# Ledger of designs, part 134: miniprotein binders against p81326

Target 1, 226 residues: p81326
Amino acid sequence: MLHFGGFIMEINHISKILEKEREEYIRNKVEEYLKQGFSKDDAVNKANQSWRTYIGHRIQDVIYNLLKKFLKDSGLKVTTDKALNNRNLPEELDKVKRLIAINYGEYLFLPDADVIVYKVENNDIKIIAIISVKNSFRERRFETTYWKLKLKESPVTSHIKVFLATPDKDNEISYKCPNGKPKKMRIILEYELDGIYFLKEDFEETEKAKHFGKIVEDIIEISKKL
Short names: E, the ipSAE of ESMFold2; O, the ipSAE of OpenDDE; V2, 0.75 times the mean of E and O plus 0.25 times the DockQ between their complexes.

## First folded at step 11 (miniprotein)

Design nf4 (at its last look DockQ between E and O 0.79; V2 from the best seeds 0.77)
Fold by OpenDDE base, look of step 11:
Structure nf4 (fold): chain B 226 residues (1-226), chain A 83 residues (1-83)
Amino acid sequence: as target 1 above (226 residues)
Amino acid sequence: SKLEVEIEVRGNRIEIRIETNGVKIRITIEVPDEKKAKFIAKIIKDLAEELGLSDEEKLRELVKLIEWLAIMYGAKVEVEIEE
């Protein structure tokens, strides 16, 4: 039994796997589109577009699965917004859903919560963290900060940590002041959020901007204080 | 030494047999989504082919990659070393 000791989250392996997934996905999609009668160029373009959509969801699923695996021994539970989008929820998930809801007077709405970490103690649920997963920052750049601020406004939700996880492949937020110019998005996200976790090695590390490998430890530490 | 990698998919179960330099490794993956099993198996095959299982180090790397791949899909993985 190869007890691989402390699973040092090797982001390099994840990246390599995702690249192979991309290659296989593109190949399969190109073949599919060719069979549908598209030209080779059109098939490739469509496959690439499809991949852009797919990879966003895939990264979310990866992060969910990683957190679920690595938080299990600590007794922490993980769910997703997708799992909460049901009319008939188990009692536990219904409670989770209610505990992350934001009050808008006559209405309650849920924040964007790709991954939700919570604990169950004596049948009471405590929400620990919400992780927003972003593959790119082309759209809705500050949506996560909006939800953080909204959660902070209520004593019911103010304790919930909001983290951003991203591979940031295009270096949109990896550095605060590249070439001496402040990156507004990095600065604001780091200021407003409880942490940014990078699924990469080449980024400017700070107290709040960390390697994704540290997220498990940070969440466990937070959970002990709640 | 001929590296032999055999991959079999049965429903949601992927069985990988690797033989190199007299070491036999059996890896079993149970994926939560059966529809992804063939896709995962193909990725493993591609990884194995790219790495080239010429030495023990590459074999260890492949095993690690497979374990990570399993985690990434929420799959269960078991690794058995057959002497």
Scores: ipSAE 0.806, ipTM 0.917, lowest interface PAE 0.4, mean pLDDT 91
Fold by ESMFold2, look of step 11:
Structure nf4 (fold): chain B 226 residues (1-226), chain A 83 residues (1-83)
Amino acid sequence: as target 1 above (226 residues)
Amino acid sequence: SKLEVEIEVRGNRIEIRIETNGVKIRITIEVPDEKKAKFIAKIIKDLAEELGLSDEEKLRELVKLIEWLAIMYGAKVEVEIEE
């Protein structure tokens, strides 16, 4: 079904599927709210609000499944910050957690690391990359860059690549200079992060700002140099 | 040229049968979360209807979409071609 180059991802296929998922999700939610006694107009509004809160988690799940599938044959493992927050953590994942945690004296915090890529080599764990998934930049605009800077402060974590993955539906960071005016958020994010991967076609591509379909190839190349 | 699509859900398993003159394609999807099986099947039906399966190019596009959909859900997919 998929040929040898199965690490190449087609953004158009993913986007088309997600749009159909949205349509069916909304239909199901409207039906649910109508059964609860809401008017048709209210049910539609509530369904759209439900989708907006859901889509961020769905995109994170998609990214996790894609990376898990396409990195498996390269000896790379994938986990999530949700899995790392489990109370009864397996030894391997406990090591992953400790290797990405940031020390603030008495306190230890995980960076914004929705998806984590690592490898196990001679009973040693090496963190390759952290992918932060953002659906909107209205709040916590530069949280990902903050965590990249904190990871750079220690020789133990300074090698970790920090990527941002986003559909950026509202075009908040899609272009560096829309209408000739520098977009501060795009400029700073691209400067500070190791890469920005867009889950759409309409954006300004650069060495660091790429179609999401390139992320697997990039991670594999990084892992070979590590 | 006749092109037919039948979709069946059994628990966590989705079976898609596509028939073209003398060629039958069977796609089997094993969904990890069986709660999603009916939803996924409906997405496949919607994709097939939108494409309007009029020729081999559209059929190939549908198969590619089904394969990507399965990957996006962490599902196992098997494609068999029969004559």
Scores: ipSAE 0.722, ipTM 0.897, lowest interface PAE 0.7, mean pLDDT 86
ESMFold2 (binder alone), look of step 11: mean pLDDT 77; pTM 0.718

Design nf5 (at its last look DockQ between E and O 0.64; V2 from the best seeds 0.74)
Fold by ESMFold2, look of step 11:
Structure nf5 (fold): chain B 226 residues (1-226), chain A 81 residues (1-81)
Amino acid sequence: as target 1 above (226 residues)
Amino acid sequence: SKLEVEIEVRGNRITIYIEDGKIRIVIEVPDEKKAKFIAKIIKDLAEELGLSDEEKLRELVKLIEWLAIMYGAEVEVEIEE
C-alpha cells in the first residue's frame, strides 16, 4: 500500500499547477474570442490580457486557501477583506473588522488587507497578521507600507504583523541592489514591513524576505507570543 | 509502463482512477462551476508527467493534493497496492 506522506509547503507544486491553469485558461479564452469573431492574433492578445486580471485574484484565493488549510490545527482562523465587506456580518467577523480598522477621526477605514489571520480565545479575538497580495509594483507601490505605519500609530493595532506576498515575476523587488544600484522599493518595503514572502525561487533571501512556504510557521510562532 | 488515468466529473465531484481503479482519488470541489476546469488541469498534469513508475505516480498524487488545497477542496485517496 502506498503512503503518500505529508504535505510540504513547496512553491514548485503551486507554480507548476498555476502554469497549467494559465495554459488551459488561455486556450479556453482564445476559443471564446474566436467564436466572437476576433482574429487569431487579437484573440490571443485579449486572452493574455484576461489572464493578467485573473491571475491577481487567483493568487489571493490560493494564499487564502493555503493559510486556512495549514493554520486550522493551530487554532488560527483566516478571513478576507471581501468577506469583511458584507453588509450583515456574523458577530465574529464584525469584531475582526473593528479590530483592524484605522481611525481617521470621524471616519473609519480598513487597511489593504487581502487576507487576515486571527485567533479566538474565550470569545476574545486577537488579530495576528494581515497579508497584502501584490502582483505588480507599477502602481501603489508603497501602499502596504502606509498601512503598516498607520497600524503602528495605535497601541491597540501596533502588534499586528503586516506581510507582503508576491510572485514578483518582473523582479521589481526581488533584489536589494541589482547591478550595484539600490532598489528603493525593495529596501523600503523590507525595512518597514514585518515580512515579504515570495511565491518564486529566484530572489534575495534575508531575515524578512523569505519563501512563501515559511509564512505558516512564522505566523504560528507569532501567535504563541500573543 | 505508462499508467492510464481516467477522470469522471459528476456535479462538484471529480473521481480519478489510476491503474484500472487500484488508486482512486475523489475531490469535492466547493464551486461546482470549477469542477470541469480542475479535472482538465489534472489530466494535463498526468499527461505531462507521464506515469511510468511509482515515483511519477507519487508526484501526481502530490500535485492533485496541492491542487485541491489551492481550490479549498476536500480530497480522499484510496490505494489498494
Scores: ipSAE 0.744, ipTM 0.906, lowest interface PAE 0.7, mean pLDDT 86
Fold by OpenDDE base, look of step 11:
Structure nf5 (fold): chain B 226 residues (1-226), chain A 81 residues (1-81)
Amino acid sequence: as target 1 above (226 residues)
Amino acid sequence: SKLEVEIEVRGNRITIYIEDGKIRIVIEVPDEKKAKFIAKIIKDLAEELGLSDEEKLRELVKLIEWLAIMYGAEVEVEIEE
C-alpha cells in the first residue's frame, strides 16, 4: 500500500467509487432520455455514450483533486488548463500561463496541460510539472510526447516535467513487451516522458512507469531541486 | 445486523450517521449541485456492504473519505468511543 500524505491510497477504492458513480450517472441519464421520449434501448445507449465522455473529464478532475490535496502541505499549487482559459486571469495564473507557453515564432500556444503543478517563491513562479491525464489511448496517442519535446526546446520550459497519468483499463501501455511483442506506444511514451503513473496495480513497473501513488513524492522531490 | 446509514443533505453539507450516530461524517462539497449525487453514491456504497461488522464499517469510512477527496471536498470523521 502506498501512502499519500499519510493517507493510504487504495486504487480499488477509487475504482469502486467510479463504478458507483457510473451506475448512478447512467440511471440519471436514462431517466432523462426517457423523459425526452427515447426508447429504453436508445436511452441506455445514449447514456453509455454520455458516460464515455464524462468519465474522461471525471478522471482528470479526480487527479486534480488528489494532487491539490496531497501537495498542499508542501506549499505546492495546482491548476488546470481550463482555469487558464480566461481573458481576465489573476496575476499568478497569468504568469503560470505565460511560463508554459510554447514559441512558434509569431505565435505562442499552450501545451495540453490537464494539471499544472507550480510553486511560488519570493513572488516568482516556478512550473514544476504538467500532468496529462488519459483514460484511453484511442485518440491522440503521442500528443503528450509532442508537447514534452516542444517544452524541451526552450530554456524557459525545458525544466518542466511532463507526466502521464492513466488507469489504462484496456492494457494499452501497461506492459512493454507482452508475449514478446513490443508495445510501441508504451516504449515511446516511457522514453519521451518524465514518467507514467498508473491508477492500477497490474502493470510493468520501471524507473519511469510507477504506481500513481508515487507521483506526489516525485513531484515534491523535483520541487526541491528547482 | 443490517448496516444502518442515515444521510442528510443541507446545501453543500452532507452529514452521514452510521450505526445510530456511532460514526458521524461531515462532508463539505465545493459544488452544491453535486451534493445529492454524492449522497446517493454513499447510500449505494453502504447498501452494498449489507451487514454491519467492524471491518465493513472501516471500509465504508475509507470509501467515504476517498469519495470526498475525489470531489475536492473537506471531510470530518467522528467516532464515538
Scores: ipSAE 0.812, ipTM 0.924, lowest interface PAE 0.4, mean pLDDT 91
ESMFold2 (binder alone), look of step 11: mean pLDDT 77; pTM 0.725

Design nf6 (at its last look DockQ between E and O 0.72; V2 from the best seeds 0.76)
Fold by OpenDDE base, look of step 11:
Structure nf6 (fold): chain B 226 residues (1-226), chain A 83 residues (1-83)
Amino acid sequence: as target 1 above (226 residues)
Amino acid sequence: SKLEVEIEVRGNRIEIYIEVGNKKIRIVIEVPDEKKAKFIAKIIKDLAEELGLSDEEKLRELVKLIEWLAIMYGAEVEVEIEE
């Protein structure tokens, strides 16, 4: 267990809290849909569907807040792709946005960068890492890998570490070879990405596949080399 | 001893009073999004209720959960212990 800022990253507490959030969220949504005239069964179904969408964003927000908190003392800064989707950006964030942009000739596009970690030194911005947050791998399984490869193609972005953070509740990538069968997605993601960080305890740990609690230390270490 | 938790929400500020035996704990959470304050307060209440009968261990666990909850929402938290 890594102690950062006096806190031990305890995934169990986070999971417990998220479960309580789910319960309260579902209750509130069911009530809302009932007031809209839906049947009880329809309200429950709609609430569950709403939760599936909500939890994806929620996990991203949680990871953002965790990183923001635990990287603060190191002088590292954290932002999100959402924060960069503004017409009027502060100079600092405008620079961050430009430094993660991928060139497609006539167009610049941003990678899926749920969380962006950067440092400011002598008015220069250095992007340290992009963290992609995935709650499930049902869709766009290798999208993060695509962005990593694209970032490698430019000397401007080639140094940027790309990490995947996931609770992997369905054990889609928690193990490389469960029952002797290779899980293609785990193997490819681990190979192509700079690291995978699990918001859970039950997974196959490797050099690149680690508990989420280690991400802070790893980012700090990377930042010292830039 | 029964865990007694009182929660007050004022704007973006959540005030939590916990009494366990002779210990009183005041926790103040300042939530960046005021709209979430009531929701967070309910979660805290639910967590407290789930812990049930209080001993010092349960109190420490609750405080820890509240601290994590605050972090998860990007909120600042202050804990005051009155003996």
Scores: ipSAE 0.805, ipTM 0.914, lowest interface PAE 0.4, mean pLDDT 91
Fold by ESMFold2, look of step 11:
Structure nf6 (fold): chain B 226 residues (1-226), chain A 83 residues (1-83)
Amino acid sequence: as target 1 above (226 residues)
Amino acid sequence: SKLEVEIEVRGNRIEIYIEVGNKKIRIVIEVPDEKKAKFIAKIIKDLAEELGLSDEEKLRELVKLIEWLAIMYGAEVEVEIEE
């Protein structure tokens, strides 16, 4: 029996598993491309490109499954923006979708959230938090802050906490002032968001920048206040 | 030994039998997405081969990895230990 606690202790197991997943994924993709007639060099290059897309989605899935597992006993439910974009939605998810949608006049769009945490009380739904998962900050650097600001514009969505979860393996936002100079991306993200949760050990911890293992406790505490 | 780990996949169900010395462990994983079952089974086999199941400490590490792997896929896990 596993107990979620001190996520730092668990990151090594997750990292080890993901490395084995990479090895098997690439092996399978190379074989697939060879059967399609690609050269070995081309098959390997294509497999590595395929992995880079896969790992981005895989980390989102891992976070979704972790939150779903460890929030369940607190009566909290988890869904994704991808699930909310399905053509046919169960009524519960349709209500979740309507509660986070942003109105742009004649158009209605979902924020780019990745993972959504909510609870159901007496058939009423309360959105607790939205977690954006970013594997690198080379693209879409401030998308999460835009969505936080848009959610703040309406009284029906202004309570929703917006978190960023990231491995930040390239140290793009791990420190406020690397080399003595303010890092714009880290400073703005920390200022605007309700929290940043790192899936690694080596980063500058603050009141808003925490180890990912704290996210479950934080979400539960927030849910008790709503 | 190569015969210390036996893995069987039936639909969405993965059954793992591990024997190290006098210790026997049966692990059952029920995977929500049946299409992932064979991939997950291969990952477990790769992890076991890398660890080299020579003692109880490596066995405990493998079981821990399997439990986290199951969580990462949203799978249910049952562990039975015979001693």
Scores: ipSAE 0.739, ipTM 0.895, lowest interface PAE 0.7, mean pLDDT 86
ESMFold2 (binder alone), look of step 11: mean pLDDT 77; pTM 0.719

Design s1
Fold by ESMFold2-Fast, scan of step 11:
Structure s1 (fold): chain B 226 residues (1-226), chain A 80 residues (1-80)
Amino acid sequence: as target 1 above (226 residues)
Amino acid sequence: SMKKIRITIEVEDEEKAKFIAKIIKDLAEELGLEVEIEVRGNRIEIRIESDDEEKLRELVKLIEWLAIMYGAEVEVEIEE
């Protein structure tokens, strides 16, 4: 007998699929560069560079699609900062934008919120969480903490949870004290943010640092308190 | 005994459908499963045939995850 029920959010399946996508993406890009007259070595190097740029946006899209799928039955809605920067903004998204925007005198700016979770109750919008997606930590590694601290300053936004989601393939923030040496990035990010969700199996788990599969349950629980 | 499963996925466009079809073929090959995949515009039709119900279940699960990762809905049907 076959059973296809019980759809479980498992990071290992997501990682396996992304690896197959990487292989096919690189194969296609190598072929494209070879047709343009590049050598095999140059084509491979350029394909790998293209993948590094692509994967950052791809992981953001994956997280958006996963959250949209698994939060739907809980009455929660999901959007992106790209959607909020659209010129033809629907009324509901315009309200979302205003509820997360930060005031700098005569200017109003959005935090770097790759994915935004909110709910609509009695015509009121409540922002539940902002998720920053990072594939690497080579630059602007504390930008998410800046936005968390700014949101915390206003009674309108202080309740908003700020999460980081990352595969952390280079083990840049996977452990707090590897070889007994404190890792500044991991320690500060965990301290200042409301949570870190890893799209990988091997990392130091804490109350705030969890497998990505836990994010849906955590967001639903937070939404019940609002 | 042999089980036959049909899966249908609709995605954004034909280029995306072809890319996803190749990923499905690679996943099936790694599991040692026989698959027939046809791309019709933005629609992917998959037929899987095997007497190994555990491997079938695993491949269907991978295909369902892949569809979700592209914001697509998937339709699964057991034929025999």
Scores: ipSAE 0.779, ipTM 0.917, lowest interface PAE 0.6, mean pLDDT 87

Design s10
Fold by ESMFold2-Fast, scan of step 11:
Structure s10 (fold): chain B 226 residues (1-226), chain A 80 residues (1-80)
Amino acid sequence: as target 1 above (226 residues)
Amino acid sequence: SMKKIRITIEVPDYEKAKFIAKIIKDLAEELGLEVEIEVRGNRIEIRIESDDEEKLRELVKLIEWLAIMYGAEVEVEIEE
């Protein structure tokens, strides 16, 4: 049997696999649209638009599956906002939902919590981290920071780490201006959030902006201090 | 000496199994390795034979990562 070597995640393998998925997805969608009577140019454009929607959900699923796999032996559990929005919640997930929900008078809203990491000790639940997954920063660029600031207001949720995970393929927040300074968006996100994890190789790491492969060890260390 | 490896991956359905099987073929082709892949319903059976142990390990590693990325069950067996 061949193995990876524990908690070290190689971002280059994830990126290579996602690129092969993109190629095959687009190939299949182009064939589908051609069969529907679209021109080759229209079929290609529609396939690329479909991929942009698909990849957002796909990256969320990838991050969920990776964290679930690599945190299992550390006594940590992983769930998703989709799971928490089910009408018939298991008791454990109902407790998780209640511990992260924010009250706005008559209304309760979940934060931008695509993936949630928590631990269970003697039937008591502790939320460790919320991960927001963003494929692009064209819209709703500061929603994650809004939720971080709201969570900080309550003693129940103020300990929860809020992370951003992104491929940042368009270099929107990993880019440096010609003068070497980060863009305003990057500065604000890094300042307000507990960390940014990039699913890409080529960027300058800081204390809070890291390769995604480091997220598992960081979450485990945070959980030990709670 | 030729190494033989069998990998079995279980996924939710046939369409996903076909998609994943194609990704595996593309990864193998890029490494210059030939693979035999059979899709049986929601199950993908992969057989790899190579005397290039480095490339073989790299392909197995990529397949294991791919399976994790789908939350899939994987069995890896060395046949000889």
Scores: ipSAE 0.779, ipTM 0.920, lowest interface PAE 0.6, mean pLDDT 86

Design s100
Fold by ESMFold2-Fast, scan of step 11:
Structure s100 (fold): chain B 226 residues (1-226), chain A 80 residues (1-80)
Amino acid sequence: as target 1 above (226 residues)
Amino acid sequence: SMKKIRITIYVPDEEKAKFIAKIIKDLAEELGLEVEIEVRGNRIEIRIESDDEEKLRELVKLIEWLAIMYGAEVEVEIEE
């Protein structure tokens, strides 16, 4: 049963499923490494390391699939940067790629647009939003803000909303001023970006920092104004 | 009354189907429900029979969310 008007995605169900996926993934990887001749301790350590890499890509896939499912009946389309990097792009995706490209003089580069939402009206493509997915903030903490600022500089891309989606399990950006000390990363990300969507229950909610379940309604509302 | 539910999930390949089937089995075990799961190529067939309607609804919801998270097609049938 899926109802849109007052429906909030069950983050607890998604989290439970991902935990079961983790258990099974690690079990399979441990068996794989044991068969390769690694010791039990080494196999467990390597399996956990493999999961850390896998989960980042898995969360991107989950967000893509959730958005594709829940935006389907609203006339909105969803794609990924991975799809845009394929050879021999369909005409529609080639147009999407060109509409999000950033100009650096003689060169055009794509932002780190993990998930892209767009619409097609009368053969014209309008980009609605770019969602950057971050499982951790260990590396390249302000890369998403850099791309947002670059997109703002062009009349072609200035309307595009840039969102961050994250489970933020380590509480790196969940609060602006825990214990009275400002968190620079959270404050800057909220200020510069159009929104932050958390795949977790506990965080400091603001006009721009929301539960991931609210992203569908927000995107549909934005699309109606374009 | 006892309800019988059949769920079919279509995924990209057999290896993925086996992985997803194991997750469904683990979710059902946690809820104390007995399930019959069969993997046929890229197709997962699930049969659940229980008189606990609340637990049945919870498992079906988890399976539907799991399918969405994989971009998979799901068919649910009630057989009474």
Scores: ipSAE 0.745, ipTM 0.905, lowest interface PAE 0.8, mean pLDDT 87

Design s11
Fold by ESMFold2-Fast, scan of step 11:
Structure s11 (fold): chain B 226 residues (1-226), chain A 80 residues (1-80)
Amino acid sequence: as target 1 above (226 residues)
Amino acid sequence: SMKKIRITIEVPDERKAKFIAKIIKDLAEELGLEVEIEVRGNRIEIRIESDDEEKLRELVKLIEWLAIMYGAEVEVEIEE
């Protein structure tokens, strides 16, 4: 917020940047595949397939970095599922992992918690929210819902908010059908989850389905009640 | 009146620096702004000069968002 405008979370800027990243990523990947001896058509197809994998991880990184930046001054901490799967965990992250892990006999599973928000008060850890990040709903459509239901079963985890964050570029859950035929996937996700945050401008807004820009204030508000 | 802006970005992953610099150049070009960009290891230095303050503010905002999206540290300085 120095001299050239305020720094407010703006979905349009994020979307524009990601589109430029897509263009450059695909250009570079096509060049790489052509150098490996693939035909032009194969290079383009492989580059597009590579982008679909890349963007999933990229959106997770973006959301992690945004939340880390904007929650820092509120005393909230942010970590990732990837960090919690590290072999040698710091004591604080080991405690975070224990507070969200679900026991299946001989195995412990982390929920689909791409990004985790928590706070530390008097050496006690409170998990505020987990955010599942989905770029596409072609596979594992209700995975986040499954983890929400599992977390509700324990008094240790039942308070944890479970959010979905998605650009939903293919409009798979952005809209309910106006003609009275509900889009089943959108209805179920909205019903079971604590919120859906869209990294896009146009979608059917509800009390639970919001612009990603709202997530910071929502998390801070939730944290104050814990 | 011409405004001069210097932006310095320090990226955590040096391997991403040139890619980020290219994105900045593409964003500037779309706004019709000329930028000078120098990449040195994990540091990206950007110099922008324009008499269109609205476009300057938009580009600076995009660059600040881009930096946050990479977990990068950013410093903006106005040179007059």
Scores: ipSAE 0.798, ipTM 0.931, lowest interface PAE 0.5, mean pLDDT 86

Design s12
Fold by ESMFold2-Fast, scan of step 11:
Structure s12 (fold): chain B 226 residues (1-226), chain A 80 residues (1-80)
Amino acid sequence: as target 1 above (226 residues)
Amino acid sequence: SMKKIRITIEVPDEYKAKFIAKIIKDLAEELGLEVEIEVRGNRIEIRIESDDEEKLRELVKLIEWLAIMYGAEVEVEIEE
């Protein structure tokens, strides 16, 4: 029933599922806050605020799970920056962490790598791509671009593809001005990053800005060249 | 003719199982399909019966995507 590589219709299904999750999440949170003694209006406002925090993490989990599912048969592995911050890190993930870390003199920091795709060949690890997931662009708009530029500075990390994945529900980077020109933020992100993948149907595709459904085949093709 | 489908999903915990079961029920209701859902710990068992094969196929597809979105494995069995 599932068609591998054909994701545009599935993006509609993912959006529908997330809307049902929102309705149930808010219902449960409103009940929780009412039991705590909040008024109806306060309970609703607090539930909506809770959802805004939850959905950011939820979209990251969704993208991680989708990539893990659809890249498995290609011999590619998927992890998260959250996994790399675990105290009891397996040797393989410790190597992944070291291969994406950026040097700041005496300190090493991880980029904003919500999802990381890598492969293992002859006990050697090669990082293919990192994906930054943004649900909104109200804050930290160019954080992904900063990490891309830093990764380019080292021969160890310069080959790593840096992608942005976003629903862009507020049309912050998929909208064009009346004259047809993209907004400054979209121009900069598309120029500096290796790709932008939208979890929405209504936008104009370019060579680097694509429907999310194309990310799996793009990553597989990149991996074959490494 | 009537088609009968059984779906089993295993998720990380009972709280998520109940939440996911409710989402499945809401998806089915929107499609006008009746479903029987049983939650046993972290396991969700779904039984669907319908003569509307297009709606049935759509619901199964939504359930499969929902499972993937939670990192869950899904088993689908068609009875005929």
Scores: ipSAE 0.781, ipTM 0.920, lowest interface PAE 0.6, mean pLDDT 86

Design s13
Fold by ESMFold2-Fast, scan of step 11:
Formats: structure tokens, C-alpha cells, sequence
Structure s13 (fold): chain B 226 residues (1-226), chain A 80 residues (1-80)
């Protein structure tokens, strides 16, 4: 029997698969729009617009599924902010929700925690990390840093690691300016966040900006210290 | 001698099974491997036969990654 070896992730395999998904998704959407009576050019344009929306949610699902798979045997559990927003929550997820909620006077709001990693020990829940997933930085550039700063204000949440995960396909954060310095956005994100994990090969790693394949080891190490 | 591999994937979303099967076919075609794929509801059964063990291992790895990326369960078996 052939088996996948260990918890080491190969970013090139993820990228290759996502590119095949893009090709097939666009092909299917073009056919769908043609059946609806759109012209070939309009069908192609609408399919590309649909993909831009879809890929954001798809990357979130991919990261959730990867973390769930590779953290399973480490005693760590994974959930999503979407799961926490259900009206009828299991007791365990209701506790997770309360441990990451931020108080705004009369209101409690969840941070943008696309993926949440936690552990359960003797019926007590400890939140390890939240991962914000961004496919692009066109509009929501400092959203993750805002939530990191808010979580630091409370002794209940100040220990929670806040990570950004991104393919950065357009080289918005992984690119260096002509003078060799990172862009302002990259500098701020790396300074304020606990880590940035890139789903791409072509960038220079730092202590806090790493290949996505290292996220599992990092999360396991953090959990052992809590 | 040629190696024969059987892969079964159980997908949570039945409507995605055909989409996933097409991606597997495209991945195999790019590697120059022929695959037999059968889709039944939420199950995808794949049969691969090749004497090129390196390409076979690469395709199996890609299929396992694809399954994980969909939260799917995968079973791999070498036929003797």
C-alpha cells in the first residue's frame, strides 16, 4: 500500500491541485452561463469573476481540512468561525466561542478567525491559535492586525496566537521593493502578527514569515507550552 | 512487472464527486498515465496500472493531497 508520509506539507502539490481546480471550475461555469443564454465573452468574464469569489472560500476550506487532518493525532481540535455562528452549538463549541469573543459594551463579536485551533484537557478548553485566511489584500489589508490588537487587551485572549495564511499569488506581501525592503503592509503585518504562512515557494523566509508546511509543527509546539 | 493500484475516495459532498474525478483524470493525463475512474454517488473508485513507479507514486501523492483538501476519506491498495 502507498501512504502519504508524515505531517510534512509540500506547497507545490497544493498549488498544482488548486490550478487544476481553477481550470475545471472556469470550464464548468462557462458552460453554465452559456446555457443561461450569455454570449461566449460574457460567460468567460462571469466565470472568472465567480472564480475570484470562490477561491477565497476554497482556500479557507483547504486550510481547515489540512489542519484538521494533520493535527488530529496531536490532541488538537480545529473549527471555523462559520461553525461558531450556528444558532444551536454543541457545548464544546459554545465554550470555544465564549473564549474568543471580544466585548464591545453591550455586544460580543467574534474576531475574523477563519480557522480556530484549540485543545480540551479535563473538560477545560484552551484556545491555541486563530488563522485568518486572505487570498488578496485589495480591501481588507489590516483586518487581521486589528483583531490581534483587540485580543491582546484581555487576559482571557492575550495568549492566543494570531496567524495569517495566504497564497499571495499577486506578490502583494511576499515581494520586496526595489531598495530591498518589504512593502509597508508586509512590515506592519509581520510586526503585529504571530506569524505569516505562505502557500507559495518563491519568497525569503524570516522568523515569522514561513512556508505554510511549517504551520503544523509550530502549532503543536505552541500547544505544548500552554 | 506492472503495478496496479486501487484508490477509493469517499467525498462528503456528492455533487463534487464528478468535479474531483475530472481533476484526477487531468492530473493523470499530465503525467502520461491512464486511469479508470468510476463515480457512484459520493464514492470515486480509481484504478491505475503502470510500470513507471515514479510517476505512479507522484499521482497517488497528488490524489491523496486532493482528498485531504476536500476533507475526504481515501483508501489506497496495491493489487497483486
Amino acid sequence: as target 1 above (226 residues)
Amino acid sequence: SMKKIRITIEVPDEWKAKFIAKIIKDLAEELGLEVEIEVRGNRIEIRIESDDEEKLRELVKLIEWLAIMYGAEVEVEIEE
Scores: ipSAE 0.738, ipTM 0.898, lowest interface PAE 0.7, mean pLDDT 85

